# Designs tried in a protein design chat: VHH binders against Protein STRICTOSIDINE SYNTHASE-LIKE 2 (SSL2). Part 39

Target 1, 353 residues: Protein STRICTOSIDINE SYNTHASE-LIKE 2 (SSL2), of Arabidopsis thaliana (Mouse-ear cress) (q9slg8)
Amino acid sequence: EGPKHGGESMLTVQIPDFRLIPTTGALGPESFVFDFFGDGPYTGLSDGRIVKWLANESRWIDFAVTTSAREGCEGPHEHQRTEHVCGRPLGLAFDKSTGDLYIADAYMGLLKVGPTGGVATQVLPRELNEALRFTNSLDINPRTGVVYFTDSSSVYQRRNYIGAMMSGDKTGRLMKYDNTKQVTTLLSNLAFVNGVALSQNGDYLLVVETAMCRILRYWLNETSVKSQSHDNYEIFAEGLPGFPDNIKRSPRGGFWVGLNTKHSKLTKFAMSNAWLGRAALGLPVDWMKVHSVWARYNGNGMAVRLSEDSGVILEVFEGKNENKWISISEVEEKDGTLWVGSVNTPFAGMYKI
Below, E stands for the ipSAE of ESMFold2; O stands for the ipSAE of OpenDDE; V2 stands for 0.75 times the mean of E and O plus 0.25 times the DockQ between their complexes.

## First folded at step 23 (VHH; framework vhh_ozoralizumab_d1)

Design f5 (from e3 with D30S D31S; at its last fold request DockQ between E and O 0.80; V2 from the best seeds 0.78)
Fold by ESMFold2, fold request of step 26:
Structure f5 (fold): chain B 353 residues (1-353), chain A 122 residues (1-122)
Amino acid sequence: as target 1 above (353 residues)
Amino acid sequence: EVQLVESGGGLVQPGGSLRLSCAASGFTFSSYAMNWVRQAPGKGLEWVSEISGSGGDTTYPDSVKGRFTISRDNAKNTLYLQMNSLRPEDTAVYYCAKESYSDTYWGYMDVRGQGTLVTVSS
């Protein structure tokens, strides 16, 4: 069963005008951001590069890297095996006041780079940055400059993320960084925390818990007594039809959520029997490779747009047959165009609606 | 069609003042946040200030905070920037920009006009 429908209509979209845009030389354009002048999008790739789309020239250019050491990072090989050296930029957000791009790099922590690109540098003091084991997503309030970001696990790095899913790990954290130059933990004990998005007016954050197939709302401006939970957070959406990844505001209202894959009989069984996953992790098996093979034949990615008011599904993006996405991490909507990302494709999707 | 026409630039000595204006047409002015943006010679665009559609909220980067004041007259569809205590580093072409979406600050800045040149030098 999926989440309840909301709004006036739900639409399974068969998009007539679309392109697949290759990311030659690397995989995984999984998250997109435009700068505050509307240029881009920018996206991070499997080899540690951040690239920028030049719409006028219909091509990607190299914009930034998250490490200076580039030998062995680009070209054909299993990029997962070098991510801890080359970096893996995931979440991206611009700071309006400086034009700097902030980067959640899975291995290198919270970084930034100027508006002209180059080699990104650490935002946090070294010891605080090194405590980030799996930096995943961020969002920045353009009026205050406050950076909100997630660390998906204190135990599992990205190259072993299936372990986090199988183990039932709950070491994820939601944090902020502001002009006090300190990192504050806002919420802990999260199950594979992933995407984070500020609300339209900055009153709350939506925070994705991938392993629980749900989204939490964390209130910033009001006491927890206004929450449906007695803490500072409440459930915004639950029972999602797949594993949520990134979450992005839609200019038409609400939030797009990428669902890496729809639930299947196997995933439903696995979620009901988490102890089997823990037991299986004791076996001498490369579970990341097992997952990658399974997903190639059985993956069924989708995305949903959720109502800002109620968290119900207003709109569905899903391909069928030849247009099926194995996995979808994010939909970034701009000017009637959906930019669709995936952790494992050598292309981005561009769909007009 | 959306039109933005900047004016009020000129040559001014350090410590001086100027008031820039931006005449807007082709859209419901009061529904959109407005921004000032500048481009120094040989540099990219830099955000200077934002004002909400109602005029009730304003924001500034540290580089101009306390010296510049953004304002708007929704009856005249006009945006203003009062620039005080000008420094040589403020030399730039100044543009006004419409927020891409109504009633939000999460969009992008739509720069359309020719801009108005402000030169701060002795």
Scores: ipSAE 0.685, ipTM 0.891, lowest interface PAE 1.3, mean pLDDT 87
Fold by OpenDDE, fold request of step 26:
Structure f5 (fold): chain B 353 residues (1-353), chain A 122 residues (1-122)
Amino acid sequence: as target 1 above (353 residues)
Amino acid sequence: EVQLVESGGGLVQPGGSLRLSCAASGFTFSSYAMNWVRQAPGKGLEWVSEISGSGGDTTYPDSVKGRFTISRDNAKNTLYLQMNSLRPEDTAVYYCAKESYSDTYWGYMDVRGQGTLVTVSS
């Protein structure tokens, strides 16, 4: 069993320098990635765009889209209504060998686009034995080029992700795609799997199981598996103080994990009584809307940096005063700066640490 | 201050060979993976090769695999690129580039030199 974090002493990072970076016209910069030359970050937005940050000019530029069907995608409307047509890029990672940006799109699956951007192309066909329905996150080994990615559900699409959580859906998968162009399922029966990250040395994967509020470690080498466990996976961290989303390596060691919702008595109760969620799904209520309204008024996001080996919480990130986050999906650290993203905000946060 | 100085570029005929060198200073050379990258006229930067800090691991893209060999001498703080069977499409400015984080494989190239021009032409 992995470490439990319910009563551990945590260090709160006080960050004095904050810059709000608006994402004009769209929400949900959930994921950030820098290219291998240090440019960016790149992020995906609710209208289906992938945008690039120009540091010298302090602005976003359009970089790529996951579909050529862009009519009606942009502008001040509910992007959730069109995201199945416009795309919803959620996970981003670069391939060092080609310079291509790989994209986990919630609706379009696994795609890539060249270093100059444009319309992405399918890496995997939509007609897989088990079709991708909610592709969420990915990471690439820069040495081997192997792509690891997650599919959160085979039943629910992103626009109904609350339903997935409430139903207790466990159809999520961790998968890999290699240079042989084959897809292999590494783990199945995951409860709303989300973020995935390679370890600091590439020996294992960490995969976030959001609905279970835990992180699993999947050993990549057979030798490592034999030495560490009888199973090819183990619990890396459990009892997290909220619903974890994305996971990213920190150059200072360990991993940043964004938590969309900090646990409350209510959320804990709901997690302990799964039948309530199922019963609630039977009601004529739009639970996505309910959740959206609730999050607006009661949401509280945080992030934690976990230690590399034991998964102990080393740091806690929370917004200060008026700059509290409704939710935090991801923290990307680079050169003394934290990029913070959320599905619920029309902006990213940049913090100097 | 981190400094990288490339040398060894020049004009070579197709099928010819060149050896590039990069002199590194201002950091613990053996603690960082090193890279070669190139930029052809009118094109973007392309990764050419990587070598681990110890020199034990090397990686190449398919475009140069089997033709180029990256190596390093940590005692001399020098990086090398042996280029064989050169092609016109290999024409570019070649840069030595340092990995951003020590003892990591997943960082970015934070510093590169001024480059050395390699021209492959008949």
Scores: ipSAE 0.859, ipTM 0.937, lowest interface PAE 0.5, mean pLDDT 92
ESMFold2, look of step 23: ipSAE 0.617; ipTM 0.865
ESMFold2 (binder alone), look of step 23: mean pLDDT 83; pTM 0.833
OpenDDE, look of step 23: ipSAE 0.730; ipTM 0.877
ESMFold2, look of step 24: ipSAE 0.629; ipTM 0.870
ESMFold2 (binder alone), look of step 24: mean pLDDT 83; pTM 0.840
OpenDDE, look of step 24: ipSAE 0.739; ipTM 0.878
ESMFold2, fold request of step 26: ipSAE 0.602, 0.645; ipTM 0.858, 0.876
ESMFold2 (binder alone), fold request of step 26: mean pLDDT 83, 83, 83; pTM 0.841, 0.840, 0.842
OpenDDE, fold request of step 26: ipSAE 0.831, 0.779; ipTM 0.921, 0.898

Design f6 (from e3 with T104V; at its last look DockQ between E and O 0.80; V2 from the best seeds 0.00; counts 0 for: pae E 2.4 > 2)
Fold by OpenDDE, look of step 23:
Structure f6 (fold): chain B 353 residues (1-353), chain A 122 residues (1-122)
Amino acid sequence: as target 1 above (353 residues)
Amino acid sequence: EVQLVESGGGLVQPGGSLRLSCAASGFTFDDYAMNWVRQAPGKGLEWVSEISGSGGDTTYPDSVKGRFTISRDNAKNTLYLQMNSLRPEDTAVYYCAKESYSDVYWGYMDVRGQGTLVTVSS
């Protein structure tokens, strides 16, 4: 079992300088990625757009979309109502060899778009043995071109992700797509699997299991008989102080993990009593709405940098006072800057460290 | 200051060969993966090859795989690109590019040289 996190001395990241960068017309810059030439970041938004940051101009530009059907997608409306049509890009990664941007879209599945952007094309048919229903995150090995990606649920769609959490759904999968265009399930029966990241040396994957508040390590040993087994995993980290979302490599070592919400007595209680969630789902309550409202007032997002080998918390990023985040989905570190994303904010955070 | 200086470019006929060199300075050379990238006229940058810091791992895109060979001499702080079976579409300015982070197989190309022109023409 991986390390439990509690009571350990943690280094708080000091944020001397930061910028909140609005995402005009949409919200939810959840994930960030830079291309291999250092341009970006790129991020996906609630209206289905992928936008690119122009550092020299300090603005976002439209880069790509995951569907050509864009009617009704634009504007400051509740995009959750149309995200199944407009798309919802959640995970982004570049293929070094081609320059293509691969996209994990919650509704459209696994897509890619060329380096010049535009309308993304399907990499995988939507109809697999088990159809992708909630494609969430991905990472690509730049040497092999292998794509690792997550499907959070085969039952619930993104717009009902709270239901997935409350129901105790365990239909999430970690999957692999290789250059032979074959898809392989590496892990199954995951409880709302979310972020995925390759290790610093490419020896293993870390995969975030949000509903379990833990991170799993999956070893990628090609020569190991165990690598072909669904049981070739271990707990990397557990007992995290909140619900983990995305995971990204840090150039300083280890992994940044965004935590959407700190645990409260209530959340801990709920986690310990899964039947409550199921019972609650039977009530005539819009739990997505409830959660949204609650998050606005009580949300407290944070991020932790975990050590690469042992999963020990090395650093904690947390907003202070008036600068608290409702939620944090992802932290992308580059050149002394942390890009902080959230599924619920109409802005991205840029923090110099 | 990190410096990368490419050399070896020139005019070559289709099917010909060239060997490019890149002299590196200003950083611990063997700690960083190195890349060759190229830019054809009117096109964007294209990744051509990568070699790990130790030189043990090399990767290529399909466009040059089997024709190009990247290598390095860490004692000389020099990166090489052997290009064989050159094609007109290989015409480009070739740049040596340093990976941004040490001891990683992933990263960004943060510094590149001034480039050397390779022209493949009959």
Scores: ipSAE 0.727, ipTM 0.878, lowest interface PAE 0.7, mean pLDDT 90
Fold by ESMFold2, look of step 23:
Parts: sequence; structure tokens; C-alpha cells
Structure f6 (fold): chain B 353 residues (1-353), chain A 122 residues (1-122)
Amino acid sequence: as target 1 above (353 residues)
Amino acid sequence: EVQLVESGGGLVQPGGSLRLSCAASGFTFDDYAMNWVRQAPGKGLEWVSEISGSGGDTTYPDSVKGRFTISRDNAKNTLYLQMNSLRPEDTAVYYCAKESYSDVYWGYMDVRGQGTLVTVSS
């Protein structure tokens, strides 16, 4: 097994500068990106909008939507029930050469929109895009324009993510899209694949397997074995103290990983025995609500910064009950500030370190 | 304290050439990738080129590839853009910009100068 969590020293960080930035009219600013001019951040919301923070005016503006069908999408209703119509933008990344924003929308697939915003359009041919049932995360190499992205499950849509966690589903994929206009599968058979991040030098990807509580390293340009080797990857980190979501490079080195919910030995055992999860999914029980209650009583989510070389936890960020962060999907670090995302809050967090 | 000063802009006919310069100070120049960006009248910023700190790696968008050449002289703390085969659509204010981090793969342009105007017209 890889690195173990337990009995080791960890740094817990309390952030003295704290600010909540409400996301008007919708929930779940779960991922952030800045453009190459340093403006933003941009984030996707529960109603299918992508909004941009205007720092000089201290407000969000509507930037883009992932569908043109907007009736019934905005307003005070349960957005989870309408995501399949309205879209749910998750991963965001800019293409440096065009200024286009690429979007991993959970329901609408891999999309892009120009630098002035508007209605996003599909990047892939329709058949390939429709095969993406749960498009989650992406990153783009700014020198080559290659897009790396994840599809968390070919079976379970985002609104049914507990099935991807409990069923033993291994239909997740890591893919790339490049100047040949072809989609290449880099890894398959992943269990609830989630965040993806390109390394500082572009020589590997880190890929989150949420259901396995681990992170894989996929080597792009460094292989010592001829083309006959099937495994161009290794376990980068495992035994994490919670269920990992998104992963982002830190300008101070290493990678921030959002951990949605702490886990226990019981939950880890249950996830490792998929037949129990499949049996439980067959019961007339709302497992999403059961999970919600469990998460509330187990405390806040957290984020960790992992060493680039060893995957060892270097830094821990967690909110105390005072700020009521119940999950952390992502930490985007910029200019000594942490932008903290969550799938289910009506605000973004901003912390000065 | 970081300062970038562009020069070399002017009026040129289509098909002509122009060489822009950018004098840099206030930071360790060769540790950072440098960029050129431009802004046409009434339009937003457009990335034009990037060069690594050492000068060994350059990148361009399709709109200028093959016509523009970015270079740097680290001994003089100076960035250059050689623009050939100029077109009317190249008319813009050109800015040099410093990359925020020493790794060009994931940084952003945190500082730019005041710009130099390039006008391409017959």
C-alpha cells in the first residue's frame, strides 16, 4: 500500500483572514479558475450558470450558461432536480491560445465558450459527448492546448453520485482531447474519477479516484519501459482522511486536494465491499439523505496540500464549526489567498494565508 | 516595483515589418517567462506570444504563428517581438507581460506595461 495516514504529524492551518462571498440565486461554487490575465475567479453554479468575480466591484456577474434552455432553471427551487436540463458546470479551464473557457459540465459534456461569455457549445462530436454521463474535471496544458478531462461514471449521473460511490462502479475514465481532434482514453476502469491536475512541468497528471480514497499519478512523457507496458501510472497517495474531490496545483509546490467528507474505517470497509453497496442501493431508502445526515454529525470537510514528490500531507486546511463548511470540493490558491469551494453552499470562501 | 516599458510601435503598411522592445526591471528577468499581449480598438486583450525564462521555448496562437517571433536578451533584460507580414487586423496596442511564476505551464500574466501602438494600414 502507499503512504498511510495515522500516527504521523500533520499541520493544521487556521486562516486569520476569512471572507464568505455569497453566490446569488444558486448554490455550489465547487471549482474555480482564473483567466491568464489573473482576473476572476470563474465558477459554475447549481443552476447551470458560470459567474465571474469582479474584484474591483466586489460582485459576481453572469458570464455563461451551459444550456440555452433556461426556463425553470433559476430561482428558489431544488436545483438538483433540474441539473439534467439546466446543466451543472463543474471543471473549468482556459485555453491560453484562444482565451476560450473549457467546461466540464456534468450533464452536457465537454463544452467551451468564448472569452466574452454566452451560451457554451459542445467541443466533441455529439456521439462522443453523449457518452459522457458525468463529466467532472479538466485541465489544459497552456503550451500545447491539450485538454485532459474526466468522466466519473458511464452509469451514474451526478445527481445519483452515491450509486457511483456504493455500487463498485468502475466505469470512470481519464481522457485527452488535442490538436488531432481525437479523444484518447488514457485510463479506464476508474472508481468515481474526479479531479485532474497537470504537473508543473507537464510530465504527469494527478487523478483522483474518490471511491477509492486515493490519487493516481499518470506519466505523460517519461516511460522507461517500451510500448509493451500497460501501466503508465502509480499510486500517488492513498489512505486520505476523507473522500477526495478536486485537485489543484499550489504555487508554493505540491497540490491542494479537497476532501468532501471525513471517513471512518466503517465507511472505507463498506466502499471496499461493493456487493454490500449494491444490495443497499436495491432497498427503498434515500441514501443521499442518509449520507447527508452522516456527514453533518461527522463534522466539516477539509483540504490537504500534498507533497509533489511523495504525496505526503504537508498542510491541512479545515474550517471549524464557526464557518459551517460541511464539505470542501476544492482549494484554488492564488497570490497568498485560498479560494474554497463546496458543492452545496450558497457562497465561496476566501482565506488569506 | 516591477517595471515594463514597451517601445518600437508605429505606422506600417500591410506586408511590412516592425520590431517591438520591452525593457524590464525590478525582478530577476531570466527566472520568468515573458509574454506579449495586444488589444485592438474596442476589443479585449488577446495573447500573442510567450517565451520561457531561458529563451529556449516559444509559443504562438495560430493567428500570428509563422509571422511573429518572440525573443529575449537576458543580459540586457529586454524582450522583443519581431512582427513580419503585418496585416490590418494586427492593429492594436501591444503590451509585454511578466508571467506570475517561473513555470510557464500554469501561471498568469501578473504585470504588464503601458503598451506601444502598432497601426497597420495602407
Scores: ipSAE 0.555, ipTM 0.845, lowest interface PAE 2.4, mean pLDDT 85
ESMFold2 (binder alone), look of step 23: mean pLDDT 81; pTM 0.827

## First folded at step 24 (VHH; framework vhh_ozoralizumab_d1)

Design i1 (from e3 with T59L; at its last look DockQ between E and O 0.87; V2 from the best seeds 0.73)
Fold by OpenDDE, look of step 24:
Structure i1 (fold): chain B 353 residues (1-353), chain A 122 residues (1-122)
Amino acid sequence: as target 1 above (353 residues)
Amino acid sequence: EVQLVESGGGLVQPGGSLRLSCAASGFTFDDYAMNWVRQAPGKGLEWVSEISGSGGDTLYPDSVKGRFTISRDNAKNTLYLQMNSLRPEDTAVYYCAKESYSDTYWGYMDVRGQGTLVTVSS
């Protein structure tokens, strides 16, 4: 059993100086990645664009899209209504050997685009034996080129992710794509699997299971002594103080985890009584909308850095009353700066630590 | 201050060979993986090769695999790139580049030299 973080004194670090960087025309810079030359970050937006940050100019530029069908994708509208057509890039990682950006798009699946950007191409056919329905996150081993990625649900699409959570859906998968162009499922029956990250040495994967509020460790090398257990995975961290979303390596060691929403008595109760969620789904209520409204007022997220070996919380960042962190998805650290992503905000957060 | 100084570039005929060197200073050389990257005229940066801090692990893209060999002498704080069977498409400014983090391969190339020009032409 992984370390339980319930009620332990979290080292609360004061919010450093920060800059909110607007994402013009779209919402939800959910993930960040730098290229191997240190440029970026790149992030995906609600209108299906991937944009690149130009540090010297302090602006975003368009880099790529996951579909050529862009009609109706731009402008001030509810992008959620068109995301199945326009795309929704959620996960980003670079291949060092080719310079290609790989993309986990919630609707388009696994894609890649060259280092100059443009329209991404499918890496995998949409018609897999088990079709990707909610591709969410990915990471690439820079030594082997192997791509690890998550599919959050085979039933629910991204625009209905609250339904997935409430229903207790466990059709999420951790998957592998190798240089032979073969796809393998490494883990199945995951409850809204989300972020995935390779360890520093590439020995294991950490996989965020959002609906269970835990992180799993999947060992990649058969030589781990504990392989006597038929299961190549263990609980890395559980009892997190909120719903974990994405996970990223920290250059200082360990992993940053974005917690979308802090736990409340209500959320804890709901998690303990899964039948309530199912019952609630039967009501003529738009739960996505309800959640969106609720998140604006009460959905404070946080960022936690976990230790590499034991998954202990080392650092915690959270918004203050004046700067609420709404629907935090990812934290990317580079050169003393935290890039903080969100599912629903019209800006990216840049925090100097 | 981290400094990287490339040398060994020049004009070579197709099929020829060239050896590049990079002198490193200002950091613990053997703690960091090192890279060669290149930039052809009008093109972006391309990764060419990587070697681990110890020198025990090397990586190449398909574009240069089998033709280029990266090596290092940690006692001399020097990185090398042996280039064989050179092609016109190998024409570029070549840079040595340091990995951003010690003892890891998950970082970015944070510092690179001024570069040395390699021209492959008949």
Scores: ipSAE 0.767, ipTM 0.891, lowest interface PAE 0.7, mean pLDDT 91
Fold by ESMFold2, look of step 24:
Structure i1 (fold): chain B 353 residues (1-353), chain A 122 residues (1-122)
Amino acid sequence: as target 1 above (353 residues)
Amino acid sequence: EVQLVESGGGLVQPGGSLRLSCAASGFTFDDYAMNWVRQAPGKGLEWVSEISGSGGDTLYPDSVKGRFTISRDNAKNTLYLQMNSLRPEDTAVYYCAKESYSDTYWGYMDVRGQGTLVTVSS
């Protein structure tokens, strides 16, 4: 049935060490990063805050915000209605040489903040930053300082992401920002491009195309002979059991990929027929609300760890029964601990393997 | 168990030089990148330099580039930091730090020594 034959081992999650860590005041700790001193993790929340976990005190502290205009951003309300004003930090990465935290904020673009936190500031010139409509993920080479980042769509903002999934939109881009202080497009015409991760040796990128349920490999040295296209990339993994979100290196080798939910025959049919999605978007229906209701009853989030060389599944993380996740955006592994994220939960997961 | 012992700190005048040493034990020294980090009074940690396990690659932030030189002697399991043209803002406790994973760019500094105080003042 479902899984590819010839894959690697599969792992059932052990329950006793699994903790849910509340992020009270906001939702959606969907991505995690530790600094180069091993402290953290840091995560972005639905109200535009970035918070830092203090392990010795078992609590979150405020570290940064992605906008200085904070009126109406924090506190009880529907944060999805204010993300475009307050910011929605999605991707995080540290630059080793400066200690700066770089932030992919869905609405505010590519930002950074110093190692002591505070209000983040734009990295790119205003005109280039304003061209980013749905800044999603980034990674930074710690040796070179080069920043790689994704813009999921030039048509759909995060508040309308269902449109990017349903319409057949292919305006996503993978870009870099380097020592020349300019933005270079590495790949274009991507379908809801999402997570990006550098390889362990820094010689390639993996980039997620959520709407295609696949992961591409982009070689960073243009002398690569593996590319069958003029865009210097190849398919790394396809046929994933769900819609991939973020991708993160594992210290045990390979890459963790969050799968927001398993796909079904219905979702596969819908993805194969973009004209149906475009027609449905023309109806007077709040598809974001429809999805949120569906996910509450049918969501089954999981994560997989993929082999570095072959892209086959080595390991599966999937909560069951009382530990079932509606969706999983990311797994960040550190010191035998998996930090599990989701776009819509008021908590982070912590599981010791 | 991993142990790192720093030495060579002291009082030095602005413009002066100082050489720090770090004796390492309890792990295969050559397999890991090594770092220097510092902490000024009342401030957070600041990364100062990194050297690869082989000693072939070094990395510095702009604040110390051209003034500080990291090196290692893998036969003696010892890490060094040569600090030249010292400034008052270099005053800090300096720590030797081990990279968490062997032969990778993607670790963090998982073990620090006790530190050695460097004071730069008239």
Scores: ipSAE 0.596, ipTM 0.852, lowest interface PAE 1.9, mean pLDDT 85
ESMFold2 (binder alone), look of step 24: mean pLDDT 83; pTM 0.838

